# VH-VL binders against Probable pyruvoyl-dependent arginine decarboxylase (pdaD): the designs that were tried, part 24

Target 1, 139 residues: Probable pyruvoyl-dependent arginine decarboxylase (pdaD), of Prosthecochloris aestuarii (b4s6j7)
Amino acid sequence: SIFPPQCERISVEEGLKSLSPGEITFAVMARNSTNEHGRLIASSIGVALPADESVYGYLSEHHPYGQTEEQSGEYAEDLAATMLATTLGIEFDPNKDWDEREGIYKMSGKIINSFNITQSAEGQNGLWTTVIACAVLLP
Below, E stands for the ipSAE of ESMFold2; O stands for the ipSAE of ESMFold2 at other seeds; V2 stands for 0.75 times the mean of E and O plus 0.25 times the DockQ between their complexes.

## First folded at step 11 (VH-VL)

Design w5 (framework fv_temelimab; at its last look DockQ between E and O 0.02; V2 from the best seeds 0.00; counts 0 for: pae E 15.3 > 2, placed apart)
Fold by ESMFold2 at other seeds, look of step 11:
Structure w5 (fold): chain C 139 residues (1-139), chain A 122 residues (1-122), chain B 106 residues (1-106)
Amino acid sequence: as target 1 above (139 residues)
Amino acid sequence: QVQLVQSGAEVKKPGSSVKVSCKASGGTFSSYTMHWVRQAPGQGLEWIGRIIPILGIAAYNQKFQGRATITADKSTSTAYMELSSLRSEDTAVYYCARDSYWLRSYYGMDVWGQGTLVTVSS
Amino acid sequence: QIQLTQSPSSLSASVGDRVTITCSASQSISYLAWYQQKPGKAPKAWIYKASSLESGVPSRFSGSGSGTDYTLTISSLQPEDFATYYCQQYNSYPYTFGGGTKVEIK
């Protein structure tokens, strides 16, 4: 998904004040579910922002099993940043670790920041557990 | 659910080439890493190489460098493996297998195709 | 290239027995998987990251190990467990497999 130009992150509280009943807006959602005891699940949204505010950024989604909250969030963030880097023509090696690729992206001067939103849980016997991470784009 | 369906069995002469297809259904094909693995009759498993369809980048086991060509067609969700200069030792079942995460492998090869028997005989 | 050596190459055991299969890497690795293959069928993902069971794998299976030494254990062998088991490293290219361990029921 695309992060609109001149768009910035705001708090959930501030965002809720800007939403009116009956309005239609876009959202990026990651959802994951399990009924297996002990199964780790996560839902992550990754975001990558370009230095040039006139171009689009990227949002990604990731919903793994067996990953920690940190692993899931980092992968989503890496995915968003890597897709943005591809769009911006930044050369990178997909086999290198995020630490190395993040350095390349930042030193390019074209990618200013990245972050993630993650929710995680562990499944319980015979009960469906669901985790959701969501980014709502205000018009 | 994700399924990988491969092309049918092939019988080839030494010195010829073969191209095996692997069509993915379910999931997002361009987000996979697609691997090719072979198994000679009664033998173990041998990794041939892989492609990352979203990037169009292939990598090969050095043993097959120069003879194997791995490609993907995102519009049809199909990966291909072509092996040239066939020898009798290339007789094997050829499998495609996907890795869910192209950026960094975590689960390994979690979904496999049914296999394609390639027989190389005089 | 990272070589994986499986032991034993084959074994026979009775239903209910505890069996252990080993996989030794020629150098230290962090990413090892196990696959189950029955005759005439494609391999099935069984264990990833040395010790994590794939969805639907019976709890009688477990994986352990780190560095160079890895094991697959079946705590109470069942008739449906007769198969060949392969270890595989996905630490670095080229990916490599162990030689396989054929498990037969007496």
Scores: ipSAE 0.191, ipTM 0.750, lowest interface PAE 4.7, mean pLDDT 87
Fold by ESMFold2, look of step 11:
Structure w5 (fold): chain C 139 residues (1-139), chain A 122 residues (1-122), chain B 106 residues (1-106)
Amino acid sequence: as target 1 above (139 residues)
Amino acid sequence: QVQLVQSGAEVKKPGSSVKVSCKASGGTFSSYTMHWVRQAPGQGLEWIGRIIPILGIAAYNQKFQGRATITADKSTSTAYMELSSLRSEDTAVYYCARDSYWLRSYYGMDVWGQGTLVTVSS
Amino acid sequence: QIQLTQSPSSLSASVGDRVTITCSASQSISYLAWYQQKPGKAPKAWIYKASSLESGVPSRFSGSGSGTDYTLTISSLQPEDFATYYCQQYNSYPYTFGGGTKVEIK
């Protein structure tokens, strides 16, 4: 997904005050579920922002098994930043770790920020556990 | 659940080419890395190369450089491996295998196709 | 190119035995997997990141190691564990496999 130019991040509280009942808006959602005992699950939305505010940024979705909240969030950021890097023509090696690629992207001067929204959980025997991460775009 | 279904067995003459297909169902094919691995009769596993369909970029084991061509069609969720200038040593079962990551791998090759026997004989 | 040396190349053991398979890398790595292969079948992902079991893998299996030396251990061998086990590095291209260890139940 695309992060529109000139958009600002706001709190859920503030966003809810800006919405009217029945209003239609865009959302990006990641979800994950398990019924396996002890299985780690996560849902992450990653965001990457270009230095040129007239250019679109990127949002990503990621929902892994067996990863910590930190690992899941980092990969979501990596996805978003790397899609943006591809669009901007920044060269990278996809097989290198995030730390190296993040450095290359920031040294380029074309990608200024990335962040993630992540929810995680561990499954319980015989019970379905679900995690959701969501970004809602306001008009 | 992700499944990989490969094309059927092939019998080829030396000097010819073979193109094996691997169709993915389930998951998001464009965000996979698709690997190709072969196994000669009674022998171990050998990595041929891989493609990242979202980038359209292939990488190859140097042993196969110049003879192997790996491609993908995102619209049909299908990866292909073509091997040219076939020799009897190329007789093997050829597997496709998926990595759910198209960036730095975490799980490795977690889903495998059923294999395609390619026999090179005059 | 990173070479992986598995040992032993084959072994026979009794049901209930503890079995250890080793995999030695020619240089330090951070990404190693194990695969189980039954005759006539495709390999199955078994262990990723040296020590994490894939879903459905019995808890009698474990993986350990770091740097250049890795092991796969079966704490109490079962008849269904007859297979060939391969280690594989996914640290750097080209990806490489160990030569395999054939486990037979005697």
Scores: ipSAE 0.474, ipTM 0.832, lowest interface PAE 2.3, mean pLDDT 89
ESMFold2 (binder alone), look of step 11: mean pLDDT 91; pTM 0.938
ESMFold2, look of step 13: ipSAE 0.000; ipTM 0.506
ESMFold2 (binder alone), look of step 13: mean pLDDT 92; pTM 0.943
ESMFold2 at other seeds, look of step 13: ipSAE 0.000; ipTM 0.581

Design w6 (from u1 with heavy chain S31R L103E; framework fv_rolinsatamab; at its last look DockQ between E and O 0.65; V2 from the best seeds 0.00; counts 0 for: pae O 13.5 > 2)
Fold by ESMFold2, look of step 11:
Structure w6 (fold): chain C 139 residues (1-139), chain A 122 residues (1-122), chain B 107 residues (1-107)
Amino acid sequence: as target 1 above (139 residues)
Amino acid sequence: EVQLVQSGAEVKKPGSSVKVSCKASGGTFSRYTMHWVRQAPGQGLEWIGRIIPILGIANYAQKFKDRATLTVDKSTSTAYMELSSLRSEDTAVYYCARDSYWERSYYGMDVWGQGTLVTVSS
Amino acid sequence: DIQMTQSPSSVSASVGDRVTITCKASQGISKYLAWYQQKPGKSPKLLIYKASTLQSGVPSRFSDSGSGTDFTLTISSLQPEDFATYFCQQLNSYPYTFGGGTKVEIK
């Protein structure tokens, strides 16, 4: 997924002041569920921000089983940043791990930042557990 | 090129407070996480806390949470660290340092201020 | 708090020597470890982050190995400009604690 140029992250509290009940807006959501005892689940949104204000940014979603919060968030962040890097024509080796590729993206000067939003949980026997991560685009 | 320039050295009495400034240049200030670290004379480095300017959220080491306050002024691209109830063991060089990622600082502090010596003497 | 135990406290070495510095975390920190170099009167300089990624402009003679709890910084052939104090830092969880430092000095 992509999002419009010149977007900036704001707090949930500040964002809610900008919304009216019944207003329609765009969102990207990652959702995951389990009822298995001990099952690790996570939902992540990755974000990559370009340095050029005229370029779209990228969002990703990831909802794995068996990954920690860290692993899930990193994967989503990697995906968003790599999609943006590909669009920007940044040269990288796709077979290298995220640590190396992130360094290349950072040194390029074309990707100014990346981050993730992750919610995780461990399932409880016979009880449905759901985790959601969401990014909402404001006008 | 991103640079962090800190305010000058301070000499303080025990029980007083100090506010150190850290001005960023050469980048988008709101897209960085700012950390504060101190180093007592001849000692190692000690993490104090960090602040995310765009969110206004700060996190502190437990040791400092009751005495330290991290703030930012986005209009001047300046971060501040205030430490109250100063003691002689607070004598140290205080550094600001930035990480280019938000929320969690997985990636190390790639730009450091020059440091601000704070001396607490009675 | 995650305690970072760095050893040795100091190393006396000659130009051209291989120098190794270890850093041990009191609990798992995955790959979220950084190494810094600090010269007297100067701010720390980032060398390596995420336990394997060389910061821009850092010579290739610096390398890191390890994950989890045990990490090693290696200088493959010590140069005159490498005489400094080196610190590790974990960035896995707050507070982001540092190791005690290792001073690398001229023999």
Scores: ipSAE 0.000, ipTM 0.578, lowest interface PAE 12.0, mean pLDDT 82
Fold by ESMFold2 at other seeds, look of step 11:
Structure w6 (fold): chain C 139 residues (1-139), chain A 122 residues (1-122), chain B 107 residues (1-107)
Amino acid sequence: as target 1 above (139 residues)
Amino acid sequence: EVQLVQSGAEVKKPGSSVKVSCKASGGTFSRYTMHWVRQAPGQGLEWIGRIIPILGIANYAQKFKDRATLTVDKSTSTAYMELSSLRSEDTAVYYCARDSYWERSYYGMDVWGQGTLVTVSS
Amino acid sequence: DIQMTQSPSSVSASVGDRVTITCKASQGISKYLAWYQQKPGKSPKLLIYKASTLQSGVPSRFSDSGSGTDFTLTISSLQPEDFATYFCQQLNSYPYTFGGGTKVEIK
């Protein structure tokens, strides 16, 4: 997915004040569910933002089993940032880990931010457990 | 290249307030986090707080929460730190410092202002 | 608050010596540690972040090791320009506390 140019991240409280009942808007959602006892689930949205505000950023979705909140979030961020780096023509070694590639992306001066929105949970036997991460794009 | 230029030295009496400015040039001001750190004469560094201009969110060390106010003016790319109810132990060099934008601030402070000496004497 | 205990408070060393500075966190901070160099009358300068990554322009003689609570900055072969005070800082949780500093003096 594409993060539109000139968009800014805002707080949930600020965003809710901007919405009216019945208003139509675009949302990106990651969702995961389990009813297995002890199964770790997560839902993540990764975001990568270019330094040039006129250029598109990227959003990613990731909904793994068996990953911690941090692992899931990092993976989603990595995916978004790598898509953006590829689009921007940033040279990097795909075999380097995220720490090194993140540093290269930042030193390039073309990618300034990445972050994730992640929710995780552990399933309980006989109960459906669902986790959702969502980004709402306001017009 | 990002540069941070701070306002000049201040001499203040106990009980008064000081407001230090930090003007950023280069880069996108709203896409970085601004931290404030102080250093008393001959002593170490003390983190005061940070502000994220794009989110409008500030976080403070508990010690400063009731006395410090961090603000930004995005139109002038300037961050401000105001410290009220000054005491002699607030005498220090006050720094602004930038890190990359992450809510967790995993990166260190890679650009620092030159420092502003604030002297509080009775 | 996470307390950062830095040792030693000072060290006297000769050019070419290996210098080791230790920083201990009161709680786990994963790898979210930065090291700074400060010379008299100057602002701090970032050396290492995420407990392993050298900042651009920092000589390779600087290195870091550690994770969790115990971290070490090493200068493998001290140079005259390395005379300074060094600080660690944790970046895991607010407040982002600093260690007390280590003054490296050239003897």
Scores: ipSAE 0.000, ipTM 0.551, lowest interface PAE 13.5, mean pLDDT 81
ESMFold2 (binder alone), look of step 11: mean pLDDT 88; pTM 0.920

## First folded at step 13 (VH-VL; framework fv_temelimab)

Design x1 (from w5 with heavy chain I57T S105R, light chain S28D; at its last look DockQ between E and O 0.23; V2 from the best seeds 0.00; counts 0 for: pae E 4.3 > 2)
Fold by ESMFold2 at other seeds, look of step 13:
Structure x1 (fold): chain C 139 residues (1-139), chain A 122 residues (1-122), chain B 106 residues (1-106)
Amino acid sequence: as target 1 above (139 residues)
Amino acid sequence: QVQLVQSGAEVKKPGSSVKVSCKASGGTFSSYTMHWVRQAPGQGLEWIGRIIPILGTAAYNQKFQGRATITADKSTSTAYMELSSLRSEDTAVYYCARDSYWLRRYYGMDVWGQGTLVTVSS
Amino acid sequence: QIQLTQSPSSLSASVGDRVTITCSASQDISYLAWYQQKPGKAPKAWIYKASSLESGVPSRFSGSGSGTDYTLTISSLQPEDFATYYCQQYNSYPYTFGGGTKVEIK
């Protein structure tokens, strides 16, 4: 998903202070669930921030089975940055590793930074385990 | 649970074309890399090419240059491989195979279709 | 393109034997997978990134190697392990497969 220009990252505490009960705002959620014993699950939001304030940023969702928290978060981050790069017309080879492609994106001067928010867990037999990662866009 | 279901067997004459379909269920189709691999009777595996549906781009093994066309329809979660100017040596089982995450080479081709036999004979 | 030379092309072994299959790449690679295929069936993903077992693959299987030299080892062969095993590089396009190793019952 894209998100509006001129957004910046703020802390959960700072964001909660700016919201009133009953207020409606835009949110993106990644959700994953399992009832299988030993199943690794994760939910990740990746974020990529453009250098040009007039350009939309990118939020990605990733909810894999069998990935560690690190793997899931890095993938979501990569996805957000790469989709933003595609939108901005940055050339890249999709079969190159992230470290090489990240360097190309940043060297372009068009992408400032990327990061991820990830929640993970391991399933328990017969119990539904759910993990959620969420990004909330404030007015 | 991700499954890849391919179209049925085909018998073709030399010089004609065949179009094999591969319908994905489960997961996010546009986020896969979809590969096409063939196996001639009693022989090994040969990579034909792939498509990344979210990018809409295909890449091909040079051996199939100009004869193979790989496409995807995101609205139906279906990938296609068309092979033209068929010859008897194109007789093979054609597989689609998913690479779970197009951005990373984590798992290789982790889900395979059941295969589609294409027989080329006069 | 990267050629994979798989050895042996076939082998005969008894239940309980240790089996080793090799795969040599024509240049250094970082991404090598193994597939198991039984007659009349599609290949199954078995090992990824040279040494990581796919879900459900028995622990008697292991993969190792780096650069150009890779191995798949079965520590104690079981009846369900008789199949053809293929290595495959997903390092660079075109992706290529080894010629296969048929593991047969002795």
Scores: ipSAE 0.244, ipTM 0.752, lowest interface PAE 4.3, mean pLDDT 87
Fold by ESMFold2, look of step 13:
Structure x1 (fold): chain C 139 residues (1-139), chain A 122 residues (1-122), chain B 106 residues (1-106)
Amino acid sequence: as target 1 above (139 residues)
Amino acid sequence: QVQLVQSGAEVKKPGSSVKVSCKASGGTFSSYTMHWVRQAPGQGLEWIGRIIPILGTAAYNQKFQGRATITADKSTSTAYMELSSLRSEDTAVYYCARDSYWLRRYYGMDVWGQGTLVTVSS
Amino acid sequence: QIQLTQSPSSLSASVGDRVTITCSASQDISYLAWYQQKPGKAPKAWIYKASSLESGVPSRFSGSGSGTDYTLTISSLQPEDFATYYCQQYNSYPYTFGGGTKVEIK
């Protein structure tokens, strides 16, 4: 999904103040579930944002088995950046274009920031365990 | 653990086509790059091309451009390579191999299928 | 396209020997890998990003180099190390492999 230009991240508390009952809004959701004992699950939303606020970003969804919270989050960020580059028609490869020192991507010399929202859990036998990560886009 | 299981050996006549499948299990199929590499008997490794299933884009070694077609079906976690206009020099073991080079943390082609022998003979 | 030239094409060595394999690229690259292949088996990823060992690779293996010149070194050859080693660039498409170096027991 597209992260609109000029959009900024706000807290859930601030976002709820701006919503009215029955209002239609867009959400990106990652959901994962297990009833297997010891099964590691995660749900991640990854976000890739150009430093140029006039340019759109991208949100990704990822719901793996057997990944740590860190692995799942980084994967979701890389996926978001890769999909952003595809929609912009830019050649991009996060293993080459990720700058570990600065913690950014570069796409044709442009700076791309990233973050993720990740929830994780380990399953319990005979119980359904569900993790959800969600981003809601407000008008 | 990611595993790649390929379709069985094929014997083909010159001028025909072959389609080799590679089914992935474990991990997230759409997020990896799937490569096709061949090895003629007693010879080295030759890269044919790759697909990135989440993007749906394929790239080819120009030697095979026009003869090779690489596709992926995300719903079945299966990649395919079709080679047309077969010649005797296309006799080789064909491997699928995945890598994560489009992820910031990568390990090269770190998982390989068992290989599919394609023999082209009259 | 980026060509990789491996040297030597084959070598014979004894258990305990130091072995060095070279890989030369036709232009500067930043991303090179090494693979080990035993007869009848698929290649195994061995070294990535020129010098980082894959999981499970013994510490007697090392990789080095940058630009156009790369090496794989085995500090003390063991019986299980007899195989063919390939370098591979993943700097740009099309990916290319070196011709391989077969390491045999004397």
Scores: ipSAE 0.079, ipTM 0.663, lowest interface PAE 4.3, mean pLDDT 86
ESMFold2 (binder alone), look of step 13: mean pLDDT 91; pTM 0.939

Design x2 (from w5 with heavy chain T33Y I57T; at its last look DockQ between E and O 0.12; V2 from the best seeds 0.00; counts 0 for: pae E 12.8 > 2, placed apart)
Fold by ESMFold2, look of step 13:
Structure x2 (fold): chain C 139 residues (1-139), chain A 122 residues (1-122), chain B 106 residues (1-106)
Amino acid sequence: as target 1 above (139 residues)
Amino acid sequence: QVQLVQSGAEVKKPGSSVKVSCKASGGTFSSYYMHWVRQAPGQGLEWIGRIIPILGTAAYNQKFQGRATITADKSTSTAYMELSSLRSEDTAVYYCARDSYWLRSYYGMDVWGQGTLVTVSS
Amino acid sequence: QIQLTQSPSSLSASVGDRVTITCSASQSISYLAWYQQKPGKAPKAWIYKASSLESGVPSRFSGSGSGTDYTLTISSLQPEDFATYYCQQYNSYPYTFGGGTKVEIK
């Protein structure tokens, strides 16, 4: 997914204060569920913010089985940042690990930030366990 | 299915330039990386460079920087490679090849054009 | 630049023989492909990520290796396998090819 130019991250608390009842806005949600004992699940939203305010940012979603919270979050963040880097023409080696590519993206001066929002859990036998991550765009 | 169709053979004089086209059909043109590779008669393969069509951004083998220009036209799904200041050693078959992008790995150059023979003769 | 050295440069073998082609990189890499090229034709993608066969490639072909040393193996050579095989690294720019191994059927 893309999102409009000129966005910046704000906290949930700040965002809620900015919303009026009945407003409609764009949101991206990742959801994952399991009823299997011991199954790792996660839901992640990755975000990449361009330095150029006229350029769209990128959102990604990822809801894997068998990944840790850190693995899931890094994957989602990597996906969003790499999509933005590709769109911006940033030269990089796509076969390098995320930490090196993140450094290259930041050094380019064209991606000012990337982050992820991840929730994870481990399933319990006979019980449905659900995790959700969500990003909401405010006007 | 993706297919790459290249422009026809060309005969050029030393010092001139040539522009080879590569038209893609099938798939989303903007999602490829498009590479150019050449092969002199009886010799091996040599990578010239690549373009990312969605971005219009090209990267070159330094051997060809200053002489090669790789561009893309998304509206026609066509990539171009122009080589200037031609010499007899530039006589070769020029190929375009697609590389489908994946986050942690590539499939390599999985689809190739039929090749364009460029002959540089005096 | 990462240099790739293929060995042998050519070989002759009989139908049914096991054929092994090597590709050595000047530094450690993680991404290597193999291409098959028949005379007068464009190269064809054959193996990617060192060991994954492209669709339509016969199972008698295999690839292996890591780091600096890679191989392409044909378990039972067939007449249609007459071709030149190139390795190629796509680990870093510029992408480079090996010098090729021409396989001739006796």
Scores: ipSAE 0.006, ipTM 0.541, lowest interface PAE 12.8, mean pLDDT 83
Fold by ESMFold2 at other seeds, look of step 13:
Structure x2 (fold): chain C 139 residues (1-139), chain A 122 residues (1-122), chain B 106 residues (1-106)
Amino acid sequence: as target 1 above (139 residues)
Amino acid sequence: QVQLVQSGAEVKKPGSSVKVSCKASGGTFSSYYMHWVRQAPGQGLEWIGRIIPILGTAAYNQKFQGRATITADKSTSTAYMELSSLRSEDTAVYYCARDSYWLRSYYGMDVWGQGTLVTVSS
Amino acid sequence: QIQLTQSPSSLSASVGDRVTITCSASQSISYLAWYQQKPGKAPKAWIYKASSLESGVPSRFSGSGSGTDYTLTISSLQPEDFATYYCQQYNSYPYTFGGGTKVEIK
């Protein structure tokens, strides 16, 4: 999904204060579940956001099996950056265009910031376990 | 868990081509990179190239540039490596391997196919 | 391209021995992996990022090093450890492997 230009990240507490019953909002959701004992699951939303606030970014959804929380979150960020590059029609390799020292991507020379929201769990005793990560876009 | 199953052994004449397939199951095929590595009898490992399925782009070891073609079909979760103008020196076991390097190049090739023996003889 | 020189090319050791294998890169790198391969089988991922063990790898294995010089160590060799070990850089394309070190019984 496209991250609209001029949007700002706000806290969950601040966002909840502006949410009203019956209001229609846009949301991006990742969901994963298992009933297998010992199965590692995660749900992640990755965000790739150009430093230039007038340019749109991208949100990704990722719901893997067998990844740690860190792996899932970083994967989701790489996916968001890759999909942004694809949408813009430019060349990009998320692992080679990642600047580990600065913690940013460079996409055709432009700075791309990223973050993720991830929830993870391990399945227990045949019971259904579900993990969800969500991003809500507010006016 | 991701599992990679390769096509069967091939016997080829010099000058011909071979196309080896690698079918993935137990994962999100388009979200991982696929590598091809070969091993001549009694020899070490040699990287041929890789494909990024979501972008459809491949990169090659320059040694194989112009002879190797790596492709992927997301609808069947299958990667392919075609090697043309075969010579006896191309006799080797050809492996596909999944790379989780979407994760900031942290991990190597963590899942390997069983290998496909390609024999080039006249 | 980045050349990896493994040594020794082979070694003989007894169960319980401490074994050390070296891998030298032609230039400084940040990403090095080790693979174990038994005859007739595909390589198995063993160590990533020089020192991190893959899941299921026994704790008697360890990796160390940085820059150009890397080692794989087996603290107390077991019968199932007799195999060929390869180092591999995934720092830059083309990815390259060391020549391998065959670990055999004495």
Scores: ipSAE 0.027, ipTM 0.643, lowest interface PAE 6.5, mean pLDDT 85
ESMFold2 (binder alone), look of step 13: mean pLDDT 91; pTM 0.938

